Miniprotein binders against q9h3h3. Designs and how they scored, part 27

Target 1, 235 residues: q9h3h3
Amino acid sequence: EDGFTAEHLAAEAMAADMDPWLVFDARTTPATELDAWLAKYPPSQVTRYGDPGSPNSEPVGWIAVYGQGYSPNSGDVQGLQAAWEALQTSGRPITPGTLRQLAITHHVLSGKWLMHLAPGFKLDHAWAGIARAVVEGQLQVAKVSPRAKEGGRQVICVYTDDFTDRLGVLEADSAIRAAGIKCLLTYKPDVYTYLGIYRANRWHLCPTLYESRFQLGGSARGSRVLDRANNVELT

## First folded at step 3 (miniprotein)

Design L3c
Fold by ESMFold2-Fast, scan of step 3:
Structure L3c (fold): chain B 235 residues (1-235), chain A 83 residues (1-83)
Amino acid sequence: as target 1 above (235 residues)
Amino acid sequence: SETIEVTVTEETSPEEVAEEIVKALEEGAEKVRLTAYGPEAVRRAREAILIVWERLGRKVKVETIRVTYEDGKVKVIITISLE
């Protein structure tokens, strides 16, 4: 997972996005059904490509929970792609600032807080907490990876609408902490995922913009958030 | 019943790949198989599929046949059909 090259991560992300998702959609499903759904599909037991012994017999790319107000917006992906190709041929430096401008210009603004946990009770418990926060309206949308055949950690992604909206990013962090999450969190804009910016990318960019560390008894938010791109403390 | 083969390289336009996929499916191809070798090609193949979904007004049925490594580079073979 964390030891994978940018090439591996990009290929796996593409495959997961294209395979079927297991979705609890709070826009159309009563909140009272969430606990039964979580019990049926614990992420530590849902397998990536299906297994007769798991909850799924068919491939599952992601397990997701959509909040009542969730409204998907992909932005102008075609324009982003054309601009990215032009930027690469222009000779201009590829920096966090140039990628941010591409994202803003083409309205590809969503991003996500990431947490990586080993398969097991703690992962399932963390996912249940996040899912409840989504259904209760403290978070907008989240997804968790199924269990990979090779093993390794699974990832929970908690989305925000606009990675340039610092307050919104911090509010999501606060809600994640309120849900009982104590592990390291990192924040990645979806434009980086689209453009294949992972660890060890060819442009030597940090693959995440923010980092959140749990701080018991410290800040009023329960965490310290660092803007890694600008080396600035946000909390 | 025909399967159309499309190779995606680091120089292939995602828009052109999407156009080729849409044309093949509209002309009655049962499946389109994309082969992408290397990280840039994989990224471009993914973007082409997203464009296809937008143009057709629905998600196509996509199946990842294999993700493999050869000489340290990723190789992805994707089969696409209409829902």
Scores: ipSAE 0.000, ipTM 0.301, lowest interface PAE 10.9, mean pLDDT 80

Design L3d
Fold by ESMFold2-Fast, scan of step 3:
Structure L3d (fold): chain B 235 residues (1-235), chain A 83 residues (1-83)
Amino acid sequence: as target 1 above (235 residues)
Amino acid sequence: SETIEVTVTEETSPEEVAEEIVKALEEGAEKVRLTAYGPEAVRRAREAILIVWERLGRKVKVEKIEIRWEDGKVKVIITISLE
């Protein structure tokens, strides 16, 4: 969403997903090893295509932490894509509601909170906080992009298993805030990613389903969460 | 209007909480407010709500979810009603 076409953004995302990942898997690795792993692979220093001066000499698509209870489920992506083609052919309006229904029908329910930070200490510190929350069980799974050859901001993705489960989405937001994160967070369902819904899409859809802004005080959680699709405050 | 308060702990059965919620709503309570402190209690509160949805034909409306972070643990207050 850096001025490129949806096709270009989708191609870059596919390449990252297909390249090797650096993974801390709490299902098979003791939590006591996390701090050493984080010190070995700070995201500001891990390069996308490898560099003798970085922790990696080979390409890395993502740096990820899997929680003890993590169970990957992508749903029926092929059925989703077939239904998407049928929807476009039908002439029906393409809205958040119709996309939500396609996602439910095909069990493509996962989604993610996104945060964008420049390479440096703040990124590495934020990622360490998120990674600890995952290993301690407050979050399910998270990943962070490596440093791109051309520079630019890196993204931390914190996943939830069901974007229609408002409680789960809000719990993840609360855990992110508890980790010390104060920047703007945006939430995107994976169905939007699979269908190529990015900034300036043909469907005039907001690419963000939920938005979280940090606040210093109040009677509720430490952030204000808005459902962008329905223009409803959730907190 | 009547609001029934229910506390969910890390030892509370989701089935027992669901039964309490269903009875309160069937007996005319306008709202039921669940309070859960800590990850296990929150998980159990969420399971109880799913059981209530199954029993009441998915007519249960979640009116409000309030999330706080207290002493290193999540605290969730969920207010539910019938559609």
Scores: ipSAE 0.000, ipTM 0.169, lowest interface PAE 17.4, mean pLDDT 80

Design L3e
Fold by ESMFold2-Fast, scan of step 3:
Parts: sequence; C-alpha cells; structure tokens
Structure L3e (fold): chain B 235 residues (1-235), chain A 83 residues (1-83)
Amino acid sequence: as target 1 above (235 residues)
Amino acid sequence: SETIEVTVTEETSPEEVAEEIVKALEEGAEKVRLTAYGPEAVRRAREAILIVWERLGRKVKVESITFEVEDGKVKVIITISLE
C-alpha cells in the first residue's frame, strides 16, 4: 500500500511542478500588492485543474511567494539521481550520512518545513501569515498546494536553502511560529524528495530530518525542535 | 547571452516551440525562458515542455515557473535548463 501511495505522490508532485504556478515575487512586485493577491488566490478556493467557479479556469500546480532575497538553486539533480542509481547498484550501505554526502557533492541542499491543513479559513489564514513573513524578509520562499478535486489536506512548504545549516532551519521554524502556526511541522530535505524517500522505505530511514511541536514559552512563539534521526533536541 | 527567450502565443505550435527549445539547449544555451500570455498560450507552453521532456529525457529540468495575472489574463514565465 505505501509503495503505491509513494508512486502516486511522486507522480502528482511532478505534474504539479510542471503545471503553471501562481507566484507573488517580491523581487519584482511591490509588497503593497500582497494583500490583494492573497485575497484573489486563497488556497482553499484555487482548484488544481481549474473550474469556472474558482479563481482559476486553468490548472495550477502550486501557489508560491518568493522573498526579496530569494535566489533559487536546485543544484545538480540529474547528477544526484545518477549517483543514487550507482549507489543502489554498488551494495554500499545507504544511511542518512551517505545521503547527506550525496546531497553536498551535487549541491542539492535545499529543504522545507511541511504543514498539512484541511481546506478552509484556517489554511488560508496560515498561508497569509507565511506569505507576509516571506515578503517581510523573515522567510525566503514558500508554496502551498491548490485544492484537489477529491478533497483532502493541502500542504504548505516553507523552504530553507541549506538543510545542513541547523541555525537557518531553526530560524525558519521560529518565523513560522511567530506567524501564529501551532500545528505539527516536519522538515524534509529536497534530496529525500528527489530520491523518493517516504515512510517505511527499504533502508529504514526517517522520511524527515526534523520535527517541530508547539510549546508555550521560550524566546520565540515557542516550539520544541527534534532531530528525528538522532532523537536529539535542537532548541 | 546564455539565456534564450521564447514567446508562446495562442497561435504558437507546441511542436514548433519544443523544436526551438531543443535546438537552443543542444546548441549550448544554459537556459531557455518561455513567456506565455493568456490561457491558450499557457496551455501550449505546458504542452511544449512535455514534448521537450519526452525528447531530451532526464537531463531537462524546470528551474522556475512564475505566474501573474495581467489585464484579467494569466501570464506565465517558465525557465528550463539542460544539465
């Protein structure tokens, strides 16, 4: 079952990446336009494949906000995939450390905090808070999935440029909490996404590196951040 | 310049724009930037990228997709590369 779900999720992710995105780009668009853009494209109303009754008549893969300082660098994904195939064929152990080394070698360093929310006011409010944090410079870039035809949860992804930079990962968590978000967050490096590392994988790897749980108190809105692989508190 | 710019219109053939992209990338362009204005142009741009993907395979990557609304019509800028 999980194997089929993973294949389906990978296919959907690829299709979403290839379809058009609704983007607010703070590098070229005045910040004063953000509130109107958010009102025009609430994620709970934007449909994945378009609908005359929604804000979009055509397919939308992702709704995204790029910060003023955003500089995209996906690294050498093709080289990463070739090296991964070679690694699997070699019989060498596949560990978090091996994958980390592969990611560093191919400059595939980005990662993302994930939050899954039901469609509705709470999702739209959370996304608006994240989008404002991006435009104000507290976060670098974020995206949210449109509403699927079958329903189900939508995902907000908040990116950092280097998953090995723990301070950057923690700063992003703090900014998310400061925006009023209190749900469980998990952090997944893009290398795991590109290589198809999901729950119950063959190598017994945790599908996410970090976990953030709401906790009242502390210097930020308050959260406990855990390194899931090592079971170590990072706060 | 290492970036080739291509405009897709509602009358542009997806096959023809795909051929232009493939040629540019095979001739050493670092990036190709597609601009499409209007729903039909956007649909054709998406179709062209799928044709490019089928022809060049895994070496093609979509670096960025930006989407705006101008005068009530969608505008998409798609940047692709070959590595």
Scores: ipSAE 0.000, ipTM 0.103, lowest interface PAE 19.9, mean pLDDT 80

Design L3f
Fold by ESMFold2-Fast, scan of step 3:
Structure L3f (fold): chain B 235 residues (1-235), chain A 83 residues (1-83)
Amino acid sequence: as target 1 above (235 residues)
Amino acid sequence: SETIEVTVTEETSPEEVAEEIVKALEEGAEKVRLTAYGPEAVRRAREAILIVWERLGRKVKVEYIVVREEDGKVKVIITISLE
């Protein structure tokens, strides 16, 4: 089922990036206003295309929280896309290593921990915890999808600056767990998102680099992290 | 040509695009390429692909989606084929 919808989800995600976002920006807004903002815009009630019965009458692509120290750096996405087209035309092997090199060359280094939750109080509670961690400085930036008209799970994305910095990725996992999150997490580099590479792709690439599972009464991190590409446990 | 090009706009019917895709593939086209510019066009392209999957089943393969940012807008190119 995941492979069935992956390409559809890519197209929908790009559309969401173009629509207006509801943003709490801690760089310009006092932290004391966060609780009221979270109460006004719970992700389980914010609708993707607007509805008189929801908090929004207009389309919303994403609900986001920017940390006080957040400094956006998407890299050279245009150059990445041009290089990707050239690579596909060249006949050269397309591997995780070639995509990693394209990402490094074009400085497209960001990645994200993803959690998928059904609409409801558990989603809203998880988002509130993540948003507070962002505003308090334990995470840099996060976003959550609005409720789709078709229903289905919503996604919370927690970003890190550099997917090649394994320690930074693991530090973000620790902060997510410290915020009270107990669900499955998967980590994906943004380079795969920008290129539209999802499950069941032609090159058999796994866009998920890491997987994190909550461990009851576990280690200082509270989770078991697996390197999906090499099938090696990191914690 | 073995590739059929279809442009999806904010006014395009997903049902009509799905019909064009199904017809092209059934008549032996190697692939159908959808180009959608902007969020509404992308949503309509997505709906058309869902209809194609319902009609042709799991024989339909979306080989790749190429996404590009142009002048601040998203351009999505979707290639559809039969396995």
Scores: ipSAE 0.000, ipTM 0.149, lowest interface PAE 13.0, mean pLDDT 79

Design L4
Fold by OpenDDE base, second read of step 4:
Structure L4 (fold): chain B 235 residues (1-235), chain A 83 residues (1-83)
Amino acid sequence: as target 1 above (235 residues)
Amino acid sequence: SETIEVTVTEETSPEEVAEEIVKALEEGAEKVRLTAYGPEALERAFEAIRIVEERLGRKVKVESIEVREEDGKVKVIITISLE
């Protein structure tokens, strides 16, 4: 994907956050209803703008599943953005360390494992596996993008509470792999999204902190996780 | 260096937006800032950028993208330049 495509997809994802979500909340809905909900709203059929014949008549930004332990906490995103603007104006060097410190200061610590899949059975099956893992308490929260008009790949996002907690990030990778997901995963902190830092940005910052590749016959984890910042394998 | 502002609304066609961008760039604008309101307006903005590339025969570089909320609506600010 060229830089332009990555930026477009990131902008669309941020815009979609503001539209209505289709949510299964395990805190209020019995787990026994998950299969019926998944059948009613398969991601490959839910459309971004509520196209005729889709399960949704109104725009849908995301399809999401909330686990029993899910607590929404976005931190101080406005303060983060203001501090970022001030930093840019100051002419100070901007490093990954700078962004980490900004994130910590403003409590914007969430991050997500990302997987991109073409619309269809494989996507719906992957999503069902992730949704079950969330409802069973192996993951906290996940969302999947609806189908776009032009088609293209859909994204599943699996969140962790703290991108600075390496163990938590790795545990989420393990849970995703245990759910039967074998595709490439990339981990991105939300702070990079909120600050508009995409691939090929002027600061040469890489928004991807980790990459996970499936490994057959490997350790109990079933994946190799690369730290992109240090170019070191963690597993 | 002059940055020209272009507004994209749900009612604005990608072709109209592209014409404004092309005009600004031909008049010597170093950068163009697109402000799009609403989710479909973002799609139209990117379609406009594609049309600009086709018309000029040059690639457009996205300098920055910012997403904000204004009055309960998505506001996207895309700054572009020519490569």
Scores: ipSAE 0.164, ipTM 0.615, lowest interface PAE 2.1, mean pLDDT 87
Fold by ESMFold2-Fast, scan of step 3:
Structure L4 (fold): chain B 235 residues (1-235), chain A 83 residues (1-83)
Amino acid sequence: as target 1 above (235 residues)
Amino acid sequence: SETIEVTVTEETSPEEVAEEIVKALEEGAEKVRLTAYGPEALERAFEAIRIVEERLGRKVKVESIEVREEDGKVKVIITISLE
């Protein structure tokens, strides 16, 4: 038994969401300023809780880039949480299908492609590629975690509007690959994040819906995408 | 229901937090609310919960996790009970 790892990860994520964000907002900032902003705030150097020797002296929860057309829609998160509590009390099976139904009912449809990279040049380079794709309109919005005190891997999250829209999920994957990203990607719907579904969850659910693996030279799409919940290859 | 409040900081011993939780639960508290300030405090809070399970030989349930901003600082509130 993993002893509250899922709860601990959920608590850390919620704290990061509440702390200040460093944002490049393409809706109000000229695209010509992006390279200077990326140089000022490389994610391998920005510290989670601030450090006089880093770019930030105060806590930073996330470093984010908003695309020109970005319009957030979180849905009815309060209704989702109330329905989740009722579901847990009801004895009804908790499955990917029941969570999908809750998400649709409460319009909590956004999701994200995740990539985990060690602090360093490769992380900063990957983030710069993703940030440029967002500002150029190939992706809608993305964020990256700052460097934790313990070190460890950092995460880049690339969001899509609707995890049930297979075409949209696949288009985001293609844009990530076009930006030069070759590492493993996993896709997690925000409903799982709001409800604390992480790797060691008590319902033994797979914490991600899709996986994307880079294909060298053989695929016109640049990747092979698997729907893990249904064990179906999408590409 | 009686809920007991426990504050955890980066300097708080997980063993001391666990002792406060065990005492509260043995004296009839239905829930314990842990407030943690910062990542080291949060880690210590979860370590204390594991120690409570070990000492009581019973499963602890995390009822809720809340995050609030207070005086420009983020705090994490973990509410627990016994299964």
Scores: ipSAE 0.332, ipTM 0.790, lowest interface PAE 2.5, mean pLDDT 85

Design L4a
Fold by OpenDDE base, second read of step 4:
Structure L4a (fold): chain B 235 residues (1-235), chain A 83 residues (1-83)
Amino acid sequence: as target 1 above (235 residues)
Amino acid sequence: SETIEVTVTEETSPEEVAEEIVKALEEGAEKVRLTAYGPEALERAFEAIRIVEERLGRKVKVERIVVWEEDGKVKVIITISLE
């Protein structure tokens, strides 16, 4: 992918966070209503800007499902950004360790498994599997991007509370695999998003910490997870 | 090194924005900072950048993208340079 395209898609994803969301909240809505909600708002048909004939008439940034244990905590994003600007001005070396320390200091610890899928039945089926896993308490929260005007791949994001908790990251991967997802997964901390760190950035930082590949007949987890920073397999 | 500021609004065409960027770069600006407002302003900003690349015959490097909320609207700052 052209670095420009990756940055554009990342910027659009950030902008979409500010638009209205279509949310199924398992804390307030019975689980028995999930199937009807999924049928009403299939991600392949929900449009980013509420196109005529779409299930949504207004712009939608994300379609999301909240689990019973979901509690939103974004940390001190403003403090993080200020510290990041100061660090850049200082001319000090910037490393993955530096970003980890900034994230911890400002309590910006959330991260997400990402999967990219073409619009259609396979995407809607994958999303339904993830949504069920969230409602059943195997995952905490997930979101999927709506269909863009130009088409292209849609992204499903499955969140974990702490990108520094390797066990939590691995458990989420296992739950995604148990939901029937077999595609490539990449794990990205939210701190990298908030600081505008994309592929081919000037600091040569890799925004993806982990990669998960599906494995047939292998470990009980059904995947191999690679630590990209250290080039070590975790599973 | 001089950074030139360009504002992208709902009323500004991508072609007009591209013209301002090209002018700034031809006048010797090392960087251009685009400030875009509103949900579609981001797309307009990137379309403007595409037009700049076409006009100059050179690739544009995105140095930085920042997105946040201001007064209930999306604000985007894109800093670019020529590769």
Scores: ipSAE 0.190, ipTM 0.626, lowest interface PAE 2.1, mean pLDDT 87
Fold by ESMFold2-Fast, scan of step 3:
Structure L4a (fold): chain B 235 residues (1-235), chain A 83 residues (1-83)
Amino acid sequence: as target 1 above (235 residues)
Amino acid sequence: SETIEVTVTEETSPEEVAEEIVKALEEGAEKVRLTAYGPEALERAFEAIRIVEERLGRKVKVERIVVWEEDGKVKVIITISLE
């Protein structure tokens, strides 16, 4: 997505969040219906704005699966934004640590593992694995982007409730790997999204906190998780 | 002085796994290796780790996570120690 400004990317993300979602909600729908739902709405075929050849005739912002215990909590986003303005005005250094403290103070703790895959069988297979893990209780909630009109990779987001809880972040990574996912994963806290921390930000912050790589082959050591902010291996 | 091996299944209580881990660490084991077969066993393994942290009042360090496929079943091996 060379040539896109941070403002353009933020506008597209906001539009997707506001457009209708296709949701499998395990709180109200029996798990036995999941396979039929996945067959009806493969993410490689669901189009962002609808077309006659796709499963959808209307725009779809996200395709999501909610676990039985899913309880959304976005925290105090307004308080976070006010504190962020005060921090910028104060002249104090803006670091991952100061953003972490802002997030804790305002209870904006959720975050997500991200994986980017090209449209096709591999994406649909990966999403099916993640969706089953959510419905079976190993993950809390996940969503996947529909196919964009311009093409390009689609993103699967797997949420955890607290980005500061390293065991919870590692547990989610392990569950993703157990579902058969072997691609690169990066973890982004929602506080970075609310404060507009994207690639090439003016504070030179890495836009993701953790990175997970899966080692393949005869001597596979499995999942290797790195804390990118501190450049420290967690596994 | 050694690494203790613990197997976790869908039928193993997280409390029982935690008790086994605590005993091994209190008896001088440097590391514990948890082998979890399937997603439910994986959940139980991480729940056991949280119980261990609560009981000992110390953080557990996850040193390694290995994921294998064995006859169509997923096997996750988690190596832990105390921070």
Scores: ipSAE 0.299, ipTM 0.762, lowest interface PAE 4.1, mean pLDDT 86

Design L4b
Fold by ESMFold2-Fast, scan of step 3:
Structure L4b (fold): chain B 235 residues (1-235), chain A 83 residues (1-83)
Amino acid sequence: as target 1 above (235 residues)
Amino acid sequence: SETIEVTVTEETSPEEVAEEIVKALEEGAEKVRLTAYGPEALERAFEAIRIVEERLGRKVKVERIFVYEEDGKVKVIITISLE
């Protein structure tokens, strides 16, 4: 059952990507306008399909903030897919290392830190902190899901350019923590999304590479980061 | 039979897609692969799966979903079988 649910959620996420987005673009909009934009579009109040009583009357797929230096690069996703089909047919082992090499070869390198929060003040406060860090240049780009009609948890995604750049992934974690975020974070490379690798996949791969837990009195970073595949703390 | 391919477009009715799926499965196909371009085609593909479940009285298993961009559109390939 869990496998079917994950596949269905992936298709729903694709539908959200294709619906209109509410975007604060720091490349074209002065940073001084951010606080007014955040007040106008708090993610706990923006509805997925629109409502006359909400900030939006029409569907919204995502609420996003683009940093001043943001330059999207999805890589060669078509080449990645073709290579994936060839790999499955070849009988070669499917491992995190093999998928990493596939991603590098096709330049599908982006990934994201994920946090899931219930609709309300804590979600809106967390999003505001992340958005300010993006506009200030400490993070590159982030997005948050709108409120679903059923009132489930919402997700904040904080992207990095290269999941193989461990230092860059850890720097993003540090910036998230510096923004006041204390909840559990998990890091997922976009290559896993494109290849349909989710929880309970047939290759028994962990769908996330890193996990970050907030810790007071620990390292100066404010968190402990675990490499989930190798079960090793990166601190 | 192996896997039967079915393309879903914004012009294809969910009922027509469901008929092709039912026919393929009744003729012995192990799997059916649905290819949908864009959000309208994707919604029609999922509606067709619901119609198939209703008509056959059996659950459809989604074996795999691939999501990627092709020719400026998001392409979804859904591979299904019967439970």
Scores: ipSAE 0.006, ipTM 0.174, lowest interface PAE 9.9, mean pLDDT 82

Design L4c
Fold by ESMFold2-Fast, scan of step 3:
Structure L4c (fold): chain B 235 residues (1-235), chain A 83 residues (1-83)
Amino acid sequence: as target 1 above (235 residues)
Amino acid sequence: SETIEVTVTEETSPEEVAEEIVKALEEGAEKVRLTAYGPEALERAFEAIRIVEERLGRKVKVETIRVTYEDGKVKVIITISLE
């Protein structure tokens, strides 16, 4: 397999964090303006590097919606990086537990539910549902990637404040499902992104903590959530 | 083990970065650490890695990708080796 290509795509996603973002900020913008904003900037049409005839003439890294209560906190990423380098040179085992402890120590606690969808109406519809849930207060913050020059799937990221708060992670999953999302979801802590933990990592760590699959049966509409590290079903 | 540092900017040619990487690896470096400033520099860094793979006929392994904050600026640090 082409593990290098997956790592390259992860680094391109990091580059997107540094480019300008298109943001609907519910802290400063009335909720009544959301539908017009979503119509102006459908993620299937917004191009990564700008294009005549697209909604953007300039590069766009991410399209994001901030909830009314959103308070960004990246933690001490610099301290995390230094501690990670020390851990790698120490010869001590690198496990999910040691990464969790580094994240807690340096307050790098945020994480995200990820969904990957092809460009088109289904992506735009899913994003609109997520964006409305954020503005209505069921979710805190979300972003979606613009359309890549080479094509391919786009990603919607729905953030939670603390990946160690299992109930908070599960509540976000429930809100995503309530918004009409039925595709596979995986949950990744931002600490893994900052430290470059990806599918083909040298420590053989699972790059995601949770997996959510839509459940059609039973008395309730919901999802089946699996803790991937411990192989335990949570819902 | 020796790790060689290479800085990539918006002005750096991918071909020039690739030459530095190839030279370092051929002279026995186990790893090369690329520091890229901003999205344009990061794209150039990955184009350089592609050129390295083509020139050596071998895949480059991306060991780590790290974000460093310095003086309010974001830097992306990519550590690579040969597979």
Scores: ipSAE 0.000, ipTM 0.220, lowest interface PAE 14.4, mean pLDDT 80

Design L4d
Fold by ESMFold2-Fast, scan of step 3:
Structure L4d (fold): chain B 235 residues (1-235), chain A 83 residues (1-83)
Amino acid sequence: as target 1 above (235 residues)
Amino acid sequence: SETIEVTVTEETSPEEVAEEIVKALEEGAEKVRLTAYGPEALERAFEAIRIVEERLGRKVKVEKIEIRWEDGKVKVIITISLE
């Protein structure tokens, strides 16, 4: 978006993971403090590398909310990377199925629903809704990117523990919709992020597994979910 | 066909990296591999690619992005060519 390729956006997200995060951790912080924290750190105003005019003077990679039951488990990412290099060298086909098996073998199972919004009131409102759903236990964990120097769109990521658990993925979609979110959502497993699977990849893989579109009045969930890899409608 | 390696750190100038990339490509290198250590280094690497595109008037193709974990540190390797 905004003139950047998906490859550039993915690499920038990886760089953000290495910088400090602003975290509201519901495991250690009372829920009553959330509204003040959201007011202090609206994502439309928090700058990526710090600015005297912003809430932060130092770099911020991500703004995150951890739910009460959140237990981080990234799996064996180093082992995944080594197995990926071996797979590429082996000449074996690289397909969604082989990547899925690598992820399962190395316990790299987390994934996320993504939404992209312009900086401003709508972004801050959407983030506040997601953050409240996390603290109230309807979602497990979420993060949002800070404002880039170039003023492009920001991304909200809503995580699930296991991308192979279709019911869990769909339940997260329902919770996002219940929080008032109506924009396009796409779901990406973290294994794709770690391995650099993005748009225009050389294996011609779809970089996301699911797509969710808001539907007025039709379904109980309020959305239509498509399995993009297999072109199958799930709702 | 030759591939040159360029290391990018938090202290590396994007202009200097871009100049090194341009020189290598003009001298017949097929690919350039940029290795970035840390988030600021990665941003500087992409800024250098942007400068290369502007200077040459040609689109840079990102062939490959590799993520490595070495001694608890993330290392990002970006392989590029001219499109």
Scores: ipSAE 0.000, ipTM 0.264, lowest interface PAE 12.7, mean pLDDT 81

Design L4e
Fold by ESMFold2-Fast, scan of step 3:
Structure L4e (fold): chain B 235 residues (1-235), chain A 83 residues (1-83)
Amino acid sequence: as target 1 above (235 residues)
Amino acid sequence: SETIEVTVTEETSPEEVAEEIVKALEEGAEKVRLTAYGPEALERAFEAIRIVEERLGRKVKVESITFEVEDGKVKVIITISLE
């Protein structure tokens, strides 16, 4: 939506986080229940604000799957926000390096691979593959957005514990590809989400750290991963 | 006053909010501050902004968005002006 600022996108993301989530939690639910749950709540049909004709009559912010070993740690988000306000007021340059340092200092380390897909069978199939990889232990946690009133693309987010751990980020990419995903992926640290770094941010920062493109018959990985800041290919 | 206050709740019609915004702007307000309580109210606030853009044929600029917690509920304050 090009008529609005990055602040609009941040507010919409925050609203989704505050609404109820539909969760399959593999820490407490047997893996044998997953296929029935996926059939009950296909993301192409779950509506953002509820509709008696959809699987949900009440609002849903996210549809999520938690892995058996998932142990969330959001870090010190309050300390991060206070430090961010101080940084903006200080006149110090705002760069990827200063944001990385803020994130490390406040232990806000999680990040996510993002994929955007149109509502339909391809989205539901991709989500099912990701959900199975989470329940089987190849990925830690994932979520997918419900269908918005206006339509448009939905997003699947696949999380990693530490965006500064390049090897861990690349391992998650490999697991996504092994699940049959062939679309473009981009990687965004949660610190960028908390601080409102989106495409139209006022500091002109690239909103993602990495980009992954599927490659047939190439690398043994099945993908080409690019460090967007340095424009350097990671093998 | 330079800025007019408008409150949005989960029960407030986006059309009614849009009407208040349009009246404030037509009467010379330079900015409008929308206060939305909770995620449903926030969505209604943005829907109202869309209706304002359609009715006035002009783009709305979001000047700022601030988040506060009041009695365990998230309170979002959106300040807007015309581009």
Scores: ipSAE 0.000, ipTM 0.224, lowest interface PAE 13.1, mean pLDDT 79

